# VH-VL binders against Probable nicotinate-nucleotide adenylyltransferase (nadD), part 4

Target 1, 199 residues: Probable nicotinate-nucleotide adenylyltransferase (nadD), of Chloroherpeton thalassium (b3qyz5)
Amino acid sequence: MKKIALFGGSFDPPHYGHFALCTLTRELFSPEKIILSISKNPLKGSANAPEAHQLAMAKLMAEELGKTGPVFEVSDWELRRAGFSYTIETLRHFHAIEPNAELLLCIGEDNYQIFEKWKAYQEILQLAHLVVFARSGTQGEQQSSRIIPPERYTWVQLDLPLSSSDLRREIAEGQDWQAKMPSSIAAHIAAHRLYQNEK
Short names: E, the ipSAE of ESMFold2; O, the ipSAE of OpenDDE; V2, 0.75 times the mean of E and O plus 0.25 times the DockQ between their complexes.

## First folded at step 13 (VH-VL)

Design W3 (from V2 with light chain S30D)
Fold by ESMFold2, look of step 14:
Structure W3 (fold): chain C 199 residues (1-199), chain A 120 residues (1-120), chain B 107 residues (1-107)
Amino acid sequence: as target 1 above (199 residues)
Amino acid sequence: QVQLVQSGAEVKKPGASVKVSCKVSGYTLTELSIHWVRQAPGKGLEWMGGFEPEWGETIYAQKFQGRVTMTEDTSTDTAYMELTSLRSEDTAVYYCATGSGSWPYYFDYWGQGTLVTVSS
Amino acid sequence: DIQMTQSPSSLSASAGDRVTITCRASQGIDRYLGWYQQKPGKAPKRLIYDASSLQSGVPSRFSGSGSGTEFTLTISSLQPEDLASYYCLQYDSYPFTFGQGTKVEIK
C-alpha cells in the first residue's frame, strides 16, 4: 500500500534531530513521500523566526535530505491558512489529496501520552497510523495505551537530545550551535541574523 | 472524580489586580486542561482562556489579552488566573473548569466559583 | 470569532411540556457543540457534547441535534428540576464562545 509520512513541526530552526527522524522513517517504512508540514505556533513571539524564514529553512532541510533519495517535500498549507489549526485538519487535507495512501503521522512520545486530549483523536486514528518516536529506556516499544489500539501505532526508539528551543537560546547566547545542523541552514541563520534577540 | 476548589470571594478597587486559585484533587494538574469562565451578575457565561494540550500553550480570549495571565503550579496541583487593571465591568463570578476524559472534555468539572467585586 | 446566538432568550412552560432551545453559529462548526445547564446559584453542568451525545448521568429527556450552523436542545417532558439557564458552547476553534443563554421557567 502506498505510504506517505507526515512530520509536523515548526523547524525553528531545523537540526540533525529532525534529519535523523526523517531518515530513520524512510529506512523503516519506505514511504513514497515524506512531507515536512510546517506548523504554525499560535503564540509565536519575537524569539521565533518569521514564517518566511521557517519555510526557507525547511526547504533547505528537504534539499539536504533529498541528496539520499528524492522523497522529501515541504508543505506550507498550514501557514497559508488563517487562524488556529489542529492536526485533524491537516490530516483531512492530505487524505483528500491522497485518498488511497496510508498516512503515517509522526509524533513524539510526549504527544502520544496525551493523544486522547487532541481534537477528534479517534478520527485521526481512522486517517493515520501513528509513528511514535520515544527516547530509549523509559517507555519502550512494548508500552501500550488502553486508549490507542496496538495496531494503530508503531514505537521507534531514538535518543535525540536536540531541541529547537534549546538551539534558539544557544544561538542568542553565542554558544556552539552551528555543528548541530547542516551547514546550509547554519549559513542561512547567520546571514539573516536569526534568533540573535532571544537571550 | 475530579474536584476543583477555588479561593474565596474578593473585593477590589478599580485599577487593582486579583489572583484566583483553583486547587485540583482526585487527579494531578498535569492530567487536566484548565480553562477559566466568568459570569457577570445576571449575565451569561464568558470563556476567558485555557490550556490547549495539543500545543502545550494557554490561549486567551482577545478581550482579555494583555490583562489576564493563567498559570499552573504542578507541585501544589493549583491553577491560577490573574486579572489586572480591574474595572467595574470585571465584577463577576470566576470559574475554573476542566474534564478528566478524552476529547471533548470541555467541561464536566467546575469549581464552585469565586466572586470578585470591583467597587470604589 | 464565532458568534453563537440562542433562541429564545427565555421561555416559560408547564411541567410535562416539550421545550426546544436553538443555537445558531455564525459559521460552520461541524458537530463541535456542547449544551450546559446552570441552576440558580450553581456552577454549570454539561448535558450534551458533540451536538447529540448525552453525557453519562444526564436524564434521557434531554437530547441534542444539529450540525454545521443550527443546533437544538430538546427537553421532551419538562420537570420542575429543569428550571435553569441553558447555554451552548462551540469548541470547533479558539476562542471558544458561549451562546448568550436561555432562561427556562416553570409556569
Scores: ipSAE 0.691, ipTM 0.853, lowest interface PAE 1.1, mean pLDDT 88
Fold by ESMFold2, look of step 13:
Structure W3 (fold): chain C 199 residues (1-199), chain A 120 residues (1-120), chain B 107 residues (1-107)
Amino acid sequence: as target 1 above (199 residues)
Amino acid sequence: QVQLVQSGAEVKKPGASVKVSCKVSGYTLTELSIHWVRQAPGKGLEWMGGFEPEWGETIYAQKFQGRVTMTEDTSTDTAYMELTSLRSEDTAVYYCATGSGSWPYYFDYWGQGTLVTVSS
Amino acid sequence: DIQMTQSPSSLSASAGDRVTITCRASQGIDRYLGWYQQKPGKAPKRLIYDASSLQSGVPSRFSGSGSGTEFTLTISSLQPEDLASYYCLQYDSYPFTFGQGTKVEIK
């Protein structure tokens, strides 16, 4: 059966943590596509990159990942929608495009812990299989969920201490940030002076 | 079982600010999504804003944007709603509300309400 | 913003009567509507969620129906303790919006 993996995020900026997640998903599940879905951030502050640059950097990320196999795509569908959007809306969209595919929804452990609070989470579980990425500090234990049946998720341990929020601060402060991402993305940030205070 | 206990009634003059507290017990504040609803005397319910767990952000009704701030203090399990530049039409009972269950958790637990009176 | 038009604004009915209250949304909201009861001097209480799902502990005389833009709360046999104001709430999209309310009196 055709498998399509979905990663939602702002990629603001992308970093090697995102790369590790995407690469591990490709190796573990062999999906025919991995879609990087750019999240709309309606509460965006001045410390964030404009949406056009988030999209450009996600495309650079997909290009770098795709050098070893062309399964990566970027979707701007969430960016084109009005107002606030929820993951259930994105899943309905991709389900309509690929009704016979198994959708793998890739999320972090923090989102897994509150997943039952997500809009229409029961329908999300009907449309997709969860892939949950856990970092160190969870005692390394996979936890059973009484709300989410164990056949509806796969627990994956991955500990990479990288954060887009920390990177945005490090770039603004002139810290050593370029080694935390591929050079093409670092060059884009520098060329467009992203994440710096405006004069 | 969740309990929400709000601060007592307030009397304010036009132009002042008010900060209503909502103390959570039975759960920790981080396990909940707190929303605020007000009701003018003899009038209906009006949603003011609340925390959206999927985004980790607070959403405010446009009517109150710029005048309302909703915050949380996890060390005391207390949520706050602050409304500034008060007018006489802000006279209302203010409720905090939430739910401990899965989506849709809106709203099976309510505070007792806090009357805020704005008068000259 | 999604406007919720609730009807009637008030009603008086006898114990045992069947009572219906309607809400109409200004645009489709799927099934994402709740019904709330507020007794005088009290905070609201949820009766129904997702248009038709009965909240635990709510008497079976309460029922909800509808989807899209048209919704109904029904009290099959009105009881004296049902004296309250009733509100619908849409939670399909922010900002969440209540109907204007229906005051139910018994006589």
Scores: ipSAE 0.707, ipTM 0.858, lowest interface PAE 1.0, mean pLDDT 88
Fold by ESMFold2, look of step 15:
Structure W3 (fold): chain C 199 residues (1-199), chain A 120 residues (1-120), chain B 107 residues (1-107)
Amino acid sequence: as target 1 above (199 residues)
Amino acid sequence: QVQLVQSGAEVKKPGASVKVSCKVSGYTLTELSIHWVRQAPGKGLEWMGGFEPEWGETIYAQKFQGRVTMTEDTSTDTAYMELTSLRSEDTAVYYCATGSGSWPYYFDYWGQGTLVTVSS
Amino acid sequence: DIQMTQSPSSLSASAGDRVTITCRASQGIDRYLGWYQQKPGKAPKRLIYDASSLQSGVPSRFSGSGSGTEFTLTISSLQPEDLASYYCLQYDSYPFTFGQGTKVEIK
């Protein structure tokens, strides 16, 4: 009955695609909380924002989303851990905190296609229900998966052609990028000169 | 079934570089996560690096940071490992390895190995 | 990095003997350990994954046990074709690390 949705990512930077995904999840599932969990990946290069700025921008995103419903929170738990960030570890953490909640793990279609290669993917399916965001033209909602039981996922159509990687390049190249995110986040990027050295 | 066919043996001088290929058949390269393991003569197995699907990134063992690059060409279903600034201690058989199944897919399928000899 | 220490480094046993090989991790790795067999001149072959799960097609005389920091590979009745070097691999965290190997000889 109680639902908690989890969006993992670097939010580097956040954009209106992230906003659309979060808003749609709120409307479709009515979760008690939607957690923006900032992933730790020490392999990120100089073209990425420092972790402190990723956290700051995720908080701005949660603040903007919260104007239409105060269910959004940011978690820095993954950032506070040593080493690489695996989704199974994050799910174990939230399951321990909220053992009676249904966890909704929100992922993209590309990750769904290789989900069986994720560390401890069978335990992930025991701890969470997958919400898979797919581009138009897919048949995923009615697809049977040999590995993933159909009761363990929900297929959601949403085709938003925005990516943080494209935005990082657009910022570095001086293209008009501000319209793709709320002004508070754009101001943060500009004030701290983030993404000026995309390589 | 997966088959991994590697390029032939090479002899190199210290300071040179080598690029070992690993051609995949039976599966497409995008369905696999290729890792590289080496074995010096008379020694054990040493993991060098590989692709992590959850992160979409290649992870390198710290020992090889800055000297190794692992790439893939999906148009030819071929993975590559390039090691630069070769030293005599890099003399080894180099294997590509993967698995076709679900996690943990490490490692059901191995290439035949490529001997790289570094001598001066 | 997680250090994997195997013992013994080598052993010699008769056909039919029970053989055990132990692998110790420098920190807890849960069940995320595999066992590999490498016959002379050949690439390695996976025997066991997740500490105790037998790979399809591997004879049932092979078994694995353990969790956390201590793991054991057992060959219940050694056969002549089991002459090989055996390695453990931890895959709990990067970098992945092998044990140094155990050479098994038949006498």
Scores: ipSAE 0.672, ipTM 0.844, lowest interface PAE 1.2, mean pLDDT 88
Fold by ESMFold2, last read:
Structure W3 (fold): chain C 199 residues (1-199), chain A 120 residues (1-120), chain B 107 residues (1-107)
Amino acid sequence: as target 1 above (199 residues)
Amino acid sequence: QVQLVQSGAEVKKPGASVKVSCKVSGYTLTELSIHWVRQAPGKGLEWMGGFEPEWGETIYAQKFQGRVTMTEDTSTDTAYMELTSLRSEDTAVYYCATGSGSWPYYFDYWGQGTLVTVSS
Amino acid sequence: DIQMTQSPSSLSASAGDRVTITCRASQGIDRYLGWYQQKPGKAPKRLIYDASSLQSGVPSRFSGSGSGTEFTLTISSLQPEDLASYYCLQYDSYPFTFGQGTKVEIK
């Protein structure tokens, strides 16, 4: 069965934490594709990169990841739509494109804990298998509702203390940030003066 | 099982602000997604905004954007709706509403309502 | 924004009558529609979610049907306690929008 893994996010900016998650998914599940789906959030302000730069940096991330195997793609489908991104809509889209593929939806533990609050979560479970990335010292089954069948998810332990929010602050404050991402992405941020304080 | 208790009625002048509280019991506020709905006298229900767990964001109806702020104090399990630059057409009963179950949880539980009257 | 057009705006019917209330959405909303009852001076109460699923504790004389753009609430045998205003709500996409309401009177 063809497997396609989906990572949603703004990648604002990408960092080695994202790389580790993508690499681990490739090694554990051997998907034919890993899609980086750029989420749209119309409420973002000047502390965030413009959407065109988020897309450009996600493409640089896919290029770097692809040096060890050309399975990575970037999707701007969510960006081309109006308003916020619902995961069910993204899954319906990729299911329509690849109806015979097994979709792997990659999410963090925090989202797993509230997954039953997501729009049409039962249809999400019909369309995709959840891959849940948990931080060290936590187990989703201890915290989760009993409504998600165990055959519908896989629990993966991975604790990487990197966040795009911390990086945006560190860049704005002139702290050490360039070593936390591949040099191509760091160069892009520097060349376009992304995440700088307003004049 | 969830109980939502709102603050009492308010009388305000045009241009003032009002902040309505919604105290949650039976559940912790962090387990819920609070929305606000208003109803002008003799009129229908109007959704004002609410918290969306999938996005971690509060969404406001466009007509209130810039005048409304919805906040939560998890230490007291209390949600708040603040509406500024009040006009006479803002006279309404304001409800907080939520649900405790899985999606769709809109809206099993409602506060008793808070009448806000805007008059000179 | 998705506009919900509810009809009729009011009706008057005898106890025992079958009554129907309709909502039409300005675009497809799948099954993501709820029905609410509001008695005078009270907060609304959810009757139906996902177009046709009956809320626990709601009498079986209430039922819902429809998908896409047209939806119906049916009261199979109107009772005196059903005197209320009824509203549909779409929750397919933000902003959530209510229908204008239907006032039901018992004659």
Scores: ipSAE 0.729, ipTM 0.864, lowest interface PAE 1.0, mean pLDDT 89

Design W3 (from V2 with light chain S30D)
Fold by OpenDDE, look of step 18:
Structure W3 (fold): chain C 199 residues (1-199), chain A 120 residues (1-120), chain B 107 residues (1-107)
Amino acid sequence: as target 1 above (199 residues)
Amino acid sequence: QVQLVQSGAEVKKPGASVKVSCKVSGYTLTELSIHWVRQAPGKGLEWMGGFEPEWGETIYAQKFQGRVTMTEDTSTDTAYMELTSLRSEDTAVYYCATGSGSWPYYFDYWGQGTLVTVSS
Amino acid sequence: DIQMTQSPSSLSASAGDRVTITCRASQGIDRYLGWYQQKPGKAPKRLIYDASSLQSGVPSRFSGSGSGTEFTLTISSLQPEDLASYYCLQYDSYPFTFGQGTKVEIK
């Protein structure tokens, strides 16, 4: 059975941490493709990039990743929907178009910890295998959700110190940030003056 | 297990603001998703807004957007709902509500309600 | 937004009677519907969630059924303590919306 890995998020901006997650997922699960599902940004009007730029950067991310391996796709399905999308809705969508694929839902430890609070989390577990990325030094495994069967998730220990929120701050403050992402994405950010504070 | 204790009744003039508090016990506020529902006298229940854990965001009913602010003080395990530009139509009992455990948790537990009266 | 149409707005029945309250959603909400009981001067209390799941501690005479757009709350044998208003709530999507309510009186 072919596997499709799903990464949800804003990727605002993408950084090498995301790349590490994707490449590791590729290495561990050998999915036919990895889909970057771009979520709506609830913080529109803030220091976040416009959705169009988020999408553009995600595509650049996919392009860069594509240089190293299998197909990376960017989905704007969630962006095209009204309001925010529940993960279950996203999974249903991709299941419908890829009914014969095993879906791998890639999430962070933080989301794993509150997974039982997600809409239709049981159905999510039926539709997808969870790939949980946990930071090194945490006790995430020991504090794992009691409701998620062990066979329904894979715990992946990966220390990723990068965060998009930190990058947004660094960019706004004129700190050294370019080396934390592919040059193509950095160039896009610079060219469009993304994440700059309005003076 | 969860207890929600709300602040006392308020009487406000039109145009004023009101801030209702909802203190949580039994669980920490960070473990709960607080929502607010109001009920005008003799009327039905109306959802105002609440925190959605999956998105990590507070969602407001469009009717109240721009006029309502829901905040939390985790240090005191207290949720707040502030409604500005009060109108007579805002006269209602305001409830905080939440749930514990797994989804769906809407709404296992309710505060006792806070009557807000808006009158000239 | 999803509109919840609840019916009837009020009913009067005798103790022991079978009571049925209906809620219709303007669009499909799967099974993401709750039923709440509110006694006079009190906060609402959840009776049913996910259309048919009985809340812990709720008497078995209460039951919920339905999916999609039509839902029903049933009290198999109305008791005097069941005097209250009842509301359905959809939590399929934001904004959450309640039905208009049903006032149940005991003859």
Scores: ipSAE 0.874, ipTM 0.940, lowest interface PAE 0.5, mean pLDDT 93
Fold by OpenDDE, look of step 17:
Structure W3 (fold): chain C 199 residues (1-199), chain A 120 residues (1-120), chain B 107 residues (1-107)
Amino acid sequence: as target 1 above (199 residues)
Amino acid sequence: QVQLVQSGAEVKKPGASVKVSCKVSGYTLTELSIHWVRQAPGKGLEWMGGFEPEWGETIYAQKFQGRVTMTEDTSTDTAYMELTSLRSEDTAVYYCATGSGSWPYYFDYWGQGTLVTVSS
Amino acid sequence: DIQMTQSPSSLSASAGDRVTITCRASQGIDRYLGWYQQKPGKAPKRLIYDASSLQSGVPSRFSGSGSGTEFTLTISSLQPEDLASYYCLQYDSYPFTFGQGTKVEIK
């Protein structure tokens, strides 16, 4: 059966942690393609990059990933919608486009822990198999949601120290950050002076 | 069981600000998504805003954007709603509301309400 | 924004009567509708969620039905203690919106 993996989020900025997640997903599940679904920026007014730049950087990430294997796509469907999008809406959208594909919803442990708080989480579980990426330092699996059947998710232990929030801070503070992402993305950030403090 | 206890009635003048508190018990504030609903005297319920856990963001009704701020103090399990530039039409009972279960949890628990009267 | 049109605005019925309140959404909201009861001087209480799911502890005389754009709250046998205002709430998308309310009086 055709598999399509979905990564949601802002990827603000994309970094090698995201790269690793995508390549690992490819290795574990052999999806036909991986889609980076870019969400609207929930932190408007913060040190976040404009949505146009987030999209541009995501595309750069997809290009970099594409050099290593199967098709990586960026979707701006959520960005084109009014307001924020619920995950269930995104899944319904992709299911409608690819009704014969098994959808893999790739999420972090933090979202897994509150998954029952997500809109129509039961339907989400019907539409997609959850791929949960958890850090090694957490006991997240032991504290797994009681309402998510084991057969509906795959727990992937991956210790990734990088975070977009930390990177934004590092960039703002002028720390070393360029090596933590593809050079194309770093160049984009530098060229457009993203994540700089408004001084 | 979740309990929401709100601060007492307020009387304010036009242009002033009011901050209503909502203390949570039974569950921690971090486990809950607090929303605020108001009701003018003799009128219906009006959603003001609330926290959406899926997005990790507080969403405000456009009517109140720029004038309302919803905050939380997790150390005291207290949620706050501050409304500035008060007008006479802001006279209402203000409720905090939440749910303790899985989605949809809107809203199986309510505070007792806080009357805010705006008068010159 | 999703508009919720609730009807009637008020009704008066006798104990034992069947009472029906309707809410119409300006667009499809699937089953993401709740019904709330508010007694005079009290906070609202959820009666129904997901259009037809009865809240724990709520009498079985209350029921909800509908999907998409049309929803109904039914009280199969009105009781004196049911004197209250009733509101529908859509939580399909932000901003959440209530119906205008229905005041139920007992004859």
Scores: ipSAE 0.872, ipTM 0.937, lowest interface PAE 0.5, mean pLDDT 93
Fold by ESMFold2, last read:
Structure W3 (fold): chain C 199 residues (1-199), chain A 120 residues (1-120), chain B 107 residues (1-107)
Amino acid sequence: as target 1 above (199 residues)
Amino acid sequence: QVQLVQSGAEVKKPGASVKVSCKVSGYTLTELSIHWVRQAPGKGLEWMGGFEPEWGETIYAQKFQGRVTMTEDTSTDTAYMELTSLRSEDTAVYYCATGSGSWPYYFDYWGQGTLVTVSS
Amino acid sequence: DIQMTQSPSSLSASAGDRVTITCRASQGIDRYLGWYQQKPGKAPKRLIYDASSLQSGVPSRFSGSGSGTEFTLTISSLQPEDLASYYCLQYDSYPFTFGQGTKVEIK
């Protein structure tokens, strides 16, 4: 069955953590397509990159990932919408485009732990199979496994200690941040002085 | 069972501020998504704002934007709603509300309500 | 913002009567509507979620129906303890909005 994986995120900025997750998804599930769906946060302040730069950096990320296999695409569908988007809305959109594909929804462990609080989470499970990237092994899965049927998710252990929030602070504070992302993305950040804000 | 216990009634002058507390017991505050709803005397329910776990953000009704702040103190399991620049039409009972279950958790647990009276 | 128009604003009925309260949304909200009961001097209590799902512990005389823009709360046999105001709430999108309420009195 045709598989399409969905990664949501602001990619603000992208980093090698995002790259590791995307690469692992490609190797473990062999999807025909991996969509990087750029999340919108209309409450973002000056500490965040403007949406045009988020899109540009996501495209650089997809280009870099594509060097080892051209299955990566960027979607700006959420950016074109007003306000925040619920994941169920994004899934309905891609289901309408690809009604015969199995959608793989890639989420982190923290989101898995609160997944039942997401809008229409039962319909999400009808539309997609969850792929949960988690630092925790069986112990973390057991903590939440009674809520989501085991046939509706795959648990993938991966300890990945990078975050865009920490990176934004590190860039603003002048710490060594460039090694945490590909040089093309680091160059983009530096050239446009992104994340350079007064504290 | 989760219980929400709110601070007592307040009397305020126009232009003042009020901060209503909502103490959570039976659950920790981090396990819940607290919303605030008010009801003017003899009137209906009005949603003011609340925390959206999917986005990790507090969303405020536009009517209150700029005058309301909703915060949480996880060390005491207490949520707060602060309303500034009070006007006489802000006289109301203010409720905190949440749910212990899955979506849609709006709203199977409510505080007892806090009457805030704004008068000259 | 999604406006919720609730009718009637008040009604008076006898014990045993069938009571119907209607809520209309200004745009489609799928099934994302709840019904609440508020007895005098008390906090609201959720009766129905997702338009028709009965909250645990709520008597089966309460039922909800509808989708899209038109929704109905039905009390099949009104009881004395059902004296209350009733509200619908849409939670399809922020800001969440309540209907204006229906005050139910028992004769």
Scores: ipSAE 0.744, ipTM 0.866, lowest interface PAE 0.9, mean pLDDT 89
Fold by OpenDDE, look of step 14:
Structure W3 (fold): chain C 199 residues (1-199), chain A 120 residues (1-120), chain B 107 residues (1-107)
Amino acid sequence: as target 1 above (199 residues)
Amino acid sequence: QVQLVQSGAEVKKPGASVKVSCKVSGYTLTELSIHWVRQAPGKGLEWMGGFEPEWGETIYAQKFQGRVTMTEDTSTDTAYMELTSLRSEDTAVYYCATGSGSWPYYFDYWGQGTLVTVSS
Amino acid sequence: DIQMTQSPSSLSASAGDRVTITCRASQGIDRYLGWYQQKPGKAPKRLIYDASSLQSGVPSRFSGSGSGTEFTLTISSLQPEDLASYYCLQYDSYPFTFGQGTKVEIK
């Protein structure tokens, strides 16, 4: 069956941790394509990059990943919608487009632990197989939610030391950050002076 | 079960600020998503804002954006709602509300309400 | 924003009567609608969630129905203690929005 992997979030900014997740997903599941779905930022006054730049950086990420693997697509569907989108809405959208594809929803352990708080989480489990990336320093699957059937998720151990939040701080403080992402993305951040402290 | 206990009534002048507290018990604040709803005298309920776990962010009603701030002190399990530049029309009972179960959890637990009166 | 139109704004009925309150959403909200009861001087209390799920501890005379854009709260046999205002709430999307409310009086 055709598989499509979905990564949601801001990727703000993208970093090699995200690349590792995508690469591992490709290796484990051999999806036909991986879709990076860019979400809206509910906090306009935050230190986050503007949506246009988030989208641009995501495209650069997809381009970079595409050099070594299958098709990576960036979706701005959530950005084009009125208001903010829940994951269930995103899944419904892609299911409608690819009704014969198995959707793989890729999430972090932190989200997995609060999955029962997600809108229509039961329907999400019907529409998609969860791929849960857990940090190596945790008990992992033993701490899994009891509400998610084992057959509906795959637990993947992956130490992810990078954080977009940390990167934003590092960039603002003028620390070394460029090596934590592809040069194309770093160049974009530098050229547009993203994540600088507001005066 | 969850209990929400709010701070006492406030009387403020126009232009002033008010900060209402909501102390949580039964569960930790980190386990809950606190929302705020107000009700003007003799009027209906109005959602002001609240935390959305799926997004990991606090969402504010546009009507109050720039004038309302919702914060939390996890060490005391207390949520706060601060409203600035108060107007007479801000006179209302303010409620904190939450849920402890799986989605949907809106809103099976409410505070007792805090009357805020804005008058010159 | 999703507008919730609640009707009627008020009603008066006798004990034992069947009472229905309606909420209409300006757009489809699936089943993501709650009903709340508020007695005078008290905080609201959730009666129904997900359009038709009865909150634990709520009398069975309360029921909810509907999906999409049309929803109803029904009290099969009105009791004196049901004197209150009732509100619908959509939580399909932010901002969450309440209906205008229905004041229920007992004859």
Scores: ipSAE 0.829, ipTM 0.922, lowest interface PAE 0.6, mean pLDDT 93

